# Designs tried in a protein design chat: VH-VL binders against UPF0111 protein PH0637. Part 46

Target 1, 226 residues: UPF0111 protein PH0637, of Pyrococcus horikoshii (o58371)
Amino acid sequence: MIKMQVWKKLFAKSPFKPLIRHAEVVVQTVETLEKALDSWARGDYENMKEYAKKVDDLEDIADKIKSELRDSITSKLLMPVQRTDILEYLHMQDKIADAAEDTAKWLLIKRNLDSIPNDIKDIILKMGKESIKAAKLVYEAIKQLDNVLESGFAEKEIKKEYKIIKQIEEVESKIDGLDSKLMEIVFTSELDWKDGLYILNIARTLSNISDKAKDTAERIRVLMNK
Short names: E, the ipSAE of ESMFold2; O, the ipSAE of OpenDDE; V2, 0.75 times the mean of E and O plus 0.25 times the DockQ between their complexes.

## First folded at step 16 (VH-VL; framework fv_amivantamab_arm2)

Design j6 (from y6 with light chain S30T; at its last look DockQ between E and O 0.92; V2 from the best seeds 0.78)
Fold by OpenDDE, look of step 16:
Structure j6 (fold): chain C 226 residues (1-226), chain A 122 residues (1-122), chain B 107 residues (1-107)
Amino acid sequence: as target 1 above (226 residues)
Amino acid sequence: QVQLVQSGAEVKKPGASVKVSCETSGYTFTDYGISWVRQAPGHGLEWMGWISAYNGRTNYAQKLQGRVTMTTDTSTSTAYMELRSLRSDDTAVYYCARTSYLPGDWVRFDYWGQGTLVTVSS
Amino acid sequence: DIQMTQSPSSVSASVGDRVTITCRASQSITDYLAWFQHKPGKAPKLLIYKASTLESGVPSRFSGSGSGTDFTLTISSLQPEDFATYYCQQYNYYPYTFGQGTRLEIK
């Protein structure tokens, strides 16, 4: 109840302030995943495991925040933004953290990476970095959206928002390219099916971070056009 | 400057063990690994395995599995390679090499020890 | 294991000559290939890594190219100190493997 009151107060100030808070946790989640990936690549399973656990914990926090926000959102608090639009945005934003969690879960599946070639590891790391970049851009986007609103939809601020959205799309495109490259390498390599499956699922979940980031950006577009 | 200094030449009997040391300096020991490479007379370079000075993880060539043990001492920034059950065909110059295992800079043998001759003879 | 095959096994050349050594991997190693120079009684010296990146301190007359399975080391103008044995090495797959070496001799 206390948390709900806090969220309501924030919504009274801006419909996006609570979303920014949620986005902060999402960013922390993906940043922690980056640490996990780094440990993963270096063969430091123990530290990787710890980071993976932290990712899970942070995702739980994000979920909790999302739940609290959903419970606190009223149509009156969100004027001129529609409740449904905010919830859709929040859902997509939260999916970024979910994707990070999924990635972390896959990292835990294999302890010894000696059978995974270095080129594949490098691509995964690159994908991770770009995916995280996308998540961070989402954070910037929602903050900027708040600025757009506060400025009364000033053209200058709107332009900044679209620039961020474009950057998200570019990052997503880059990740798609890396993913395609990775698939080619995996299927042309001598990797066994287990290793292949392992790597492809890591890649899939990593890519999903940027996909959801892009989806989130799309929700921002919707919000800006209303 | 980065330096790798290995222990002196060894003469061993078949069946014996040899332990070669590689003392490192000029860099953070735990940021890298150490690879061991040998060269038998008239032959090329052969990778034996490597050890991470960070977490002690090792990967040995299958050919030497069970006979080789690589270790590190972080306090002295020294790597060790022990080869057991020596055979005549183990006669070679053994090299240690600094090995990067960081993302973007995988497994670069950028600095090498001077080599240690191990002779196995009856 | 990845088999690395160098060509030629030996080459005779003169100072000033352009020398090319090739290395072929049994399967794609992307660009995770290094070239080493090895002189008798000395430690091997890293020349090129990641197929084409020149190691710091290595003369610019050395260059590497290639990706996938076929790689090339080129010495644009051979110097007296370049006579040695050269090895390619893949470091994409365990175990890491070297080529059989190419001995560069004075003609």
Scores: ipSAE 0.867, ipTM 0.938, lowest interface PAE 0.5, mean pLDDT 93
Fold by ESMFold2, look of step 16:
Structure j6 (fold): chain C 226 residues (1-226), chain A 122 residues (1-122), chain B 107 residues (1-107)
Amino acid sequence: as target 1 above (226 residues)
Amino acid sequence: QVQLVQSGAEVKKPGASVKVSCETSGYTFTDYGISWVRQAPGHGLEWMGWISAYNGRTNYAQKLQGRVTMTTDTSTSTAYMELRSLRSDDTAVYYCARTSYLPGDWVRFDYWGQGTLVTVSS
Amino acid sequence: DIQMTQSPSSVSASVGDRVTITCRASQSITDYLAWFQHKPGKAPKLLIYKASTLESGVPSRFSGSGSGTDFTLTISSLQPEDFATYYCQQYNYYPYTFGQGTRLEIK
């Protein structure tokens, strides 16, 4: 109950400040996933496992913040944007953390990676780095949206927002290219079917991070159009 | 300056074992692995296996499974290769080589030891 | 295991000649291939990694190309110190396998 009063006070300051607080945890989640991926690629299962557990804990925290924010929004709050637009943005932003948790769960399944060739490991690591960049850009985008509101929707601030959104789209496009290359390598390799399934599911969950970042950026466009 | 310094030449009888050391310096030992490569007289290079100095994980060439053991001692930054049940065709120069397993830098065998001649004769 | 096949098995050439050595992998290794120079009585020396990246301190007359299954090492102007045996080696799949070697003889 005390947390609900804190959230309600933040909503009163700006409809975007609680979303910024949620985004901070989402960034922490994806940054921790990067550490899990680095350990995974090195064949360091024990450190990867520790980071994967931390990803799971951080995703749980993000989900709890989402639930508290959802419960704190009432029709009686005087807000410059519609409640449904805030909730839809929050839903999409939280899905970024969900996708990071999915990746971490897949990393845990295989203990010995000697059967996975180095070119595949390198592509997955590149996809992970781009996914972290996408999540950080979402954080920058929601912070800039608060600046847009504070300025009274000044054209200068709106243009800064669209630049961040464009960067998110470029990262998503890059991850799509890496995913396509990985699919080709897997289907032309002599990997056993379990290794192929394992690798393609890791890639799918990493692609979901950037997909949800792009979806979140589209919701920023909606919020910016009043 | 990265250096790998191997133990001296050995002469062994068939059926014996040999343990070759590879003392490293000039880099963080636990950040890399050590591969072992041998060359029999008149033959090419043959990869024997590798060990991670970080967690002791190994991968051995199939033909040597059951006869080879690779270990490390992080306190002395030294890798070891033991080959058991020696045969005359194990006569070779044995090299250790630093092996990168850093993501994006899978450069294999960038620094090599000077080699250790192991002669197996009755 | 990935089989690495080098061609030719040996080559004789004169100082100043352009020499090419090929290496074929039994399946795609993308560009995870290295080239080594090995002189008798010395440790092998890494020349090229990632198919085409020159190792620091290696003369620029050495170059590598290729991807997938077919790779080439080129020495653009042969020098007397280039007499050696050259090995390709794949490092994409365990076990990391070498080609059988190409012996380069100076006429």
Scores: ipSAE 0.595, ipTM 0.832, lowest interface PAE 1.5, mean pLDDT 89
ESMFold2 (binder alone), look of step 16: mean pLDDT 91; pTM 0.911

Design j7 (from y6 with heavy chain Y54W; at its last look DockQ between E and O 0.88; V2 from the best seeds 0.78)
Fold by OpenDDE, look of step 16:
Structure j7 (fold): chain C 226 residues (1-226), chain A 122 residues (1-122), chain B 107 residues (1-107)
Amino acid sequence: as target 1 above (226 residues)
Amino acid sequence: QVQLVQSGAEVKKPGASVKVSCETSGYTFTDYGISWVRQAPGHGLEWMGWISAWNGRTNYAQKLQGRVTMTTDTSTSTAYMELRSLRSDDTAVYYCARTSYLPGDWVRFDYWGQGTLVTVSS
Amino acid sequence: DIQMTQSPSSVSASVGDRVTITCRASQSISDYLAWFQHKPGKAPKLLIYKASTLESGVPSRFSGSGSGTDFTLTISSLQPEDFATYYCQQYNYYPYTFGQGTRLEIK
């Protein structure tokens, strides 16, 4: 109840302040995933496992925050933004952390990566870096959205927001390219089906981070147009 | 400067074991791995395997599985390669090489030891 | 295992000559290829890594190119100290494998 009151107070100030808090945890989640991926690539399973666990924990925190926010936001708050729109945004933003968690889960599946060629590992790492970039941009986007609101929808601030959104889209596009490249390599390589499946699922879940980031950006567009 | 200094030449009988050392300096030992490469007379270079000085993980060439053991001593920044059940075709110059194994800079043998001649003869 | 095949096995050249050595992988190794110079009684020396990146301290007359399965080492103008055996090495797949070597001899 105390936590709920805190969220309500934040909502009273801005409909986006609580979302920013959630976004912070989401960013921490994907940053931790980056550490997991680094350890993964190095073949450091033990450290990777620890980081993966941390990703899971952070995702749980994000979920908790989401739930609290969902419970705290009411129509009585007289928000300039509709409750449904905020919740839809929050849902998409939270899916970024979910995707990171999914990636972490897959990393745990295989202990020995000796059968995975280095070029594939490098692509995965690149995808990871870009995906994380997308998540961070979402964080920037929601902060900027708050600025847009505070400025009374000043044109300058709106332009900044669209710039960030565009950057998210560009990152997503880049990841799509990497994903396509990876698929080609996997299917043309001599990897066994298990390794192939393993790699492709890591790639899929990583890509999903940026996909959800893009979706989140779209929700921001919706919010700005209302 | 990075240096890898190997132990001296060895003469062994068939069936014996040899342990070659590779003392490293000039860099953070645990940031890299050590690969071992050998060259038999009249032959090319042959990768034997490598060990990570970070976590002790190893990967050996299948040909040498069961006969080779690579180890590291972080306190002395020294890598060791033991080859057991020696036979005549193990006669070669054995090299250690610093091995980068970091994301974006995979497995680069950028510095090498001077080599250790191991002769296996009856 | 990835088979690395160098061509030629040996080459005779003169100082100042342009020398080209090729290396073919049995399957794609992307650009995870290194070139080494090896002289008798000396340790192998890394020349090129990632197919085309010149190792620090290596003369610019050395260059590498290629990706996938076909790779090339080029010495633009051969110097006396360049006479040696050269090896390509893939490090994309375990086990890491070397080419059979190319002996560069003085004509």
Scores: ipSAE 0.864, ipTM 0.936, lowest interface PAE 0.5, mean pLDDT 94
Fold by ESMFold2, look of step 16:
Structure j7 (fold): chain C 226 residues (1-226), chain A 122 residues (1-122), chain B 107 residues (1-107)
Amino acid sequence: as target 1 above (226 residues)
Amino acid sequence: QVQLVQSGAEVKKPGASVKVSCETSGYTFTDYGISWVRQAPGHGLEWMGWISAWNGRTNYAQKLQGRVTMTTDTSTSTAYMELRSLRSDDTAVYYCARTSYLPGDWVRFDYWGQGTLVTVSS
Amino acid sequence: DIQMTQSPSSVSASVGDRVTITCRASQSISDYLAWFQHKPGKAPKLLIYKASTLESGVPSRFSGSGSGTDFTLTISSLQPEDFATYYCQQYNYYPYTFGQGTRLEIK
């Protein structure tokens, strides 16, 4: 039980440090997805496939860490926040990695992208970059929450936290705009219906990354009030 | 300095094949693709297809499917276009052009070869 | 295939004239359109890409506009070296098709 012992020691130092460790793997997952998307856009299926496989492996690691953290949190741990709030945050943060894996699964479906026009590829890639930015901001948000706790909830540190949360919301709003533009292109063009479905599902999974990032940021507000 | 240098003019009989080379220099060959464009006398430009130097994938104009093969040789940074079963209406100047690989910068034919005249006559 | 239709097929003009050439796509190509200049005995030359962006080294008298299906190339003050054939080309969908060309000739 060496990992359990490590997790319990981290919880004893701060309720947020184990969440930061999980977030590190989530960031690795989305950064690997970015590489898969870049390879996908270039038409490099083999390199995209290798990155997609790594996304799957990293998501599995994130899920395992989530399980270990859930098993290590007990009624004996003294924490300044409710255990259920920690677990709810962890669940939402883990969903970011799940959404990244979903995107990777869809990328694998189509080997040849010649039927996909370049304007659609460019929009998808931009959505991906913004979604990954949102996930990285979640990592910064949980790190900043630890700073808020360390400072004794100083107003200056709380304001920094709200700024990060606002940035996450701005990125999510930008992705909504890109998604609307993409839907317009798909429905007003002569794109084959199978390709349209493929593209819209990729877009949906990318939007889910930012949606879960936003949801996780809302959990930060709950944790900060305690 | 990016440069594309094509092989010399060819005269062929109907039914023969022609293979035009396009030797590149001044850039990383495998980061780009090569498109082939032709112009018959008195006609406009016609895109024939392209090949990725990155992974060898091709896309050919449907009109030419079954008659055209595009290849690359990374050791010499050279692209090739072979057109088989030549007809008199294949008489044209054949150009190679570098094709961009960057997202948002697709297919910008920024550098061209000098052209290769292929004449098909009896 | 996306059909690209240019108008007019030829233009007769004098040095100093303003010339406008249009290009229409059979379906929307967003702004994924390029303009090329082609002189006899030379390779085609890229003038404009992404509908309105001048390629490096192209004189500012050339400009492009449009998005969707309708595009224009404008030469604001024609110079002797501008007499050539001009082609639009879409690069949003395979195959990357050219317009039929517009010959710009001396009056």
Scores: ipSAE 0.624, ipTM 0.839, lowest interface PAE 1.3, mean pLDDT 89
ESMFold2 (binder alone), look of step 16: mean pLDDT 91; pTM 0.911

Design j8 (from y6 with heavy chain G56K; at its last look DockQ between E and O 0.86; V2 from the best seeds 0.77)
Fold by ESMFold2, look of step 16:
Structure j8 (fold): chain C 226 residues (1-226), chain A 122 residues (1-122), chain B 107 residues (1-107)
Amino acid sequence: as target 1 above (226 residues)
Amino acid sequence: QVQLVQSGAEVKKPGASVKVSCETSGYTFTDYGISWVRQAPGHGLEWMGWISAYNKRTNYAQKLQGRVTMTTDTSTSTAYMELRSLRSDDTAVYYCARTSYLPGDWVRFDYWGQGTLVTVSS
Amino acid sequence: DIQMTQSPSSVSASVGDRVTITCRASQSISDYLAWFQHKPGKAPKLLIYKASTLESGVPSRFSGSGSGTDFTLTISSLQPEDFATYYCQQYNYYPYTFGQGTRLEIK
């Protein structure tokens, strides 16, 4: 209907502009997750729950936009990039929002965090901040890809793109280090096993945000090589 | 600038209760919590528990569980500690201290009240 | 509860001396440790938090170190006003337990 025509017209302007619009909602999703994590770290379950619901709502919106974009792609020969490459990018970018929702779901599981020591809470929050940074870098990367296209693939703009991709890789590497440190603390502490499982699953979902950000960056290289 | 002012000394009999107040000023009361720490004569400092002024969550030291209640009144920026079923070994100076519960700034007791002597004698 | 054990229980030293007080936790507390100075008739005073970060307004002759279970407070050159009892406190786990104290006597 009207939404389908809007997306088709946006694809006609640039194969990347609809992906930027989806990325905007993904960023909103992870920014809302940041607020949920801040509330979680303070032990404010009710405020955290409210933000977790908003994360769920925003993930639903991102998923709807993904479906509308998938339905709107009409011709491979009229685009500078392959339809399948666009769809693969969209899939990976949407998984960032899915991972953010997974984190929010885990935060809801435990109402009282008094049994969780402060060093663990601090590491989880640091992992969260880095994971959200990775998702925001993906948004910057798809915007820069549009700049690369507009410039006719100028080497200067391509170098800027690779710099953003490298920053995503650096953030992922930092999260790997934090995850290793967290694992060490959990397994060498007197922490109850169920609390350990809870913490390690939160860490896993935060790592998954950055993993999907890195996967999305790999798809940007595919899109740029045309 | 930040100031915590406690209520005056009290003398109580065993079995009674005491309620010590801690009036705060010079900062946003709801951004922090209040811890209560006591020192019996000849003994070291003992953390009793804390209360968040933000959402009124508490955590009490296990040995005092069931005998202590900590509350806040946001309208007066005042924290209270009530200790019930007093014993002679509850004789101590009771301090309130500003307590952070934010990541990266946990439990930095940077400002303290002047102390309140509570004497429990038969 | 995490037990915090200070050593020594007391120390006598002269003005100008270097003094070291240790604190051991019964299990790892990472670097979530504070040091307090407590003088008779006064409220405790925060000196150091996060094991090694000096609180604002505290003289630089005070320093802290350590992580895990073993921590140290050092006063590099004792001053007459440093006569006090010193406490370590862990704040990684509830309850936020104090060490038993170290009485520092100048002379």
Scores: ipSAE 0.691, ipTM 0.873, lowest interface PAE 1.0, mean pLDDT 89
Fold by OpenDDE, look of step 17:
Structure j8 (fold): chain C 226 residues (1-226), chain A 122 residues (1-122), chain B 107 residues (1-107)
Amino acid sequence: as target 1 above (226 residues)
Amino acid sequence: QVQLVQSGAEVKKPGASVKVSCETSGYTFTDYGISWVRQAPGHGLEWMGWISAYNKRTNYAQKLQGRVTMTTDTSTSTAYMELRSLRSDDTAVYYCARTSYLPGDWVRFDYWGQGTLVTVSS
Amino acid sequence: DIQMTQSPSSVSASVGDRVTITCRASQSISDYLAWFQHKPGKAPKLLIYKASTLESGVPSRFSGSGSGTDFTLTISSLQPEDFATYYCQQYNYYPYTFGQGTRLEIK
C-alpha cells in the first residue's frame, strides 16, 4: 500500500518519472550484459556466469517495477497522457531488459569457445557495445520527453527529442549491419551446426535489444504527437 | 622495456621431459598471455599453444595434447612450458612470446624470447 | 586446421628492389593475419598484424594488404637488413598456423 502511494505521488508530478526509474534499471541490465560478453569472449566462464546471474536479477527488478507501475496507473489518476499509451511504452522499454536476459541465457550454454573464430567473437562484442548505446539513448529519450512535457511542448525541446530518436535509429541500423555480416560469415565458414546455431542465437537475442529500443522510440513519437 | 628471457639450452634423451622457462619484465604480466612456438631444423615455425596469465586458461595444439603443459607463476612473472615423452622430432628451438588476447586486440605476438634449443638424442 | 600457403618459397632480389610475398589461407580468416621476419639465431619479429597494420618500430617500407583468403606483404625498397625468412600467420582459428615461409636472399 505504501509503495503504491509513492508511485501515485510520482505520477501526480509527472507521468514519466516512474518510467525513467524503470529505464535506469534497463540500462544497468544491458551494461551488465556487456560485462558478461567481455568475460565470455576472454574465455572467463566463471566471471561470465556471475555477470549473467546479475543480468537475470536486474531483469527481475525491472519486471517488479513494471508490475508496480501497472498496478498504480489507474483511470482515476489525472494524467496529461493516456494510461494505455504509458503502458504500451513501458512494455516496449521492458522488452529491452528481456532481450538482454535472453542473451545472457545463451552465453551460459557453451563453456569452451575455442571452436569459435575471433572474427565472430569480435562482431558479437561490437553488437554488445552498440546495444548499450541503444539502451542509454532510450534512457535519455524518456528523460527528454519529461522535459518536453514540463516545457509545455516547446519546439526547442521537441527538436532535442527527435534528435535522440534519430540516434536510436542509427544505432539500430548499425547493429543490423553487424548482424547481416555475422550471418554471412557463419554460413560461409566451416563452423559445425551446433556452433553456428549457438552464435546465431546470441546474435538474434542481442540484436533484439536494439530492435526493442527502436520500438520504444516509436512509442515516444506517438506520445509527442498527441 | 618489455623483455622475455628464456632458460638455457637443454639436451635430453628420448622419453625424458624438458621444462623451459620464460621470465618476463617491463609490463603487467597478468594483462597478457604467453604463446610458445618452436622451429625444428630445416622447418618453419610451429605454434604449440598459449596460456593466459590472467586466468591460466590454456589452448594446446592437438598434435601435442597430452604431452605439453603450460603454466605461469604470477609472483615471478614467469611462464613455463613442459614437454614430456620427448622424441627426436622434438629437437627444435623453442620460443616464448607475449600474446595479447583482449577483445579488440586479439592475438599479437609482439615480443619474443631469445629462444631455447632443446636437443633430443639417444 | 587452416592451411597457409606462401608464394614464393624463395626469392632472390637486390637492394632497392620491390619485393612482394603472397599468403593464401585454405579458408577465410577475415583480416586476422600477421607477418613475421625471422633471421637465423634471432627471435622472430612481428612486422604486420591485422593484415595491414604496421607494428610499432617497423620501417614504413613494409606494408600488408588483403582480406579473406589472399594476403600480400610488400617491401617497397629492399634494404640489406631485410634479407631473412618471412612467415605469415593466421590467428582467427585454433590452432594458429604459419605459412611454410619465404626465404628472401640476396641476388
Scores: ipSAE 0.877, ipTM 0.943, lowest interface PAE 0.5, mean pLDDT 93
ESMFold2 (binder alone), look of step 16: mean pLDDT 91; pTM 0.914
OpenDDE, look of step 16: ipSAE 0.874; ipTM 0.942
ESMFold2, look of step 17: ipSAE 0.616; ipTM 0.839
ESMFold2 (binder alone), look of step 17: mean pLDDT 91; pTM 0.918

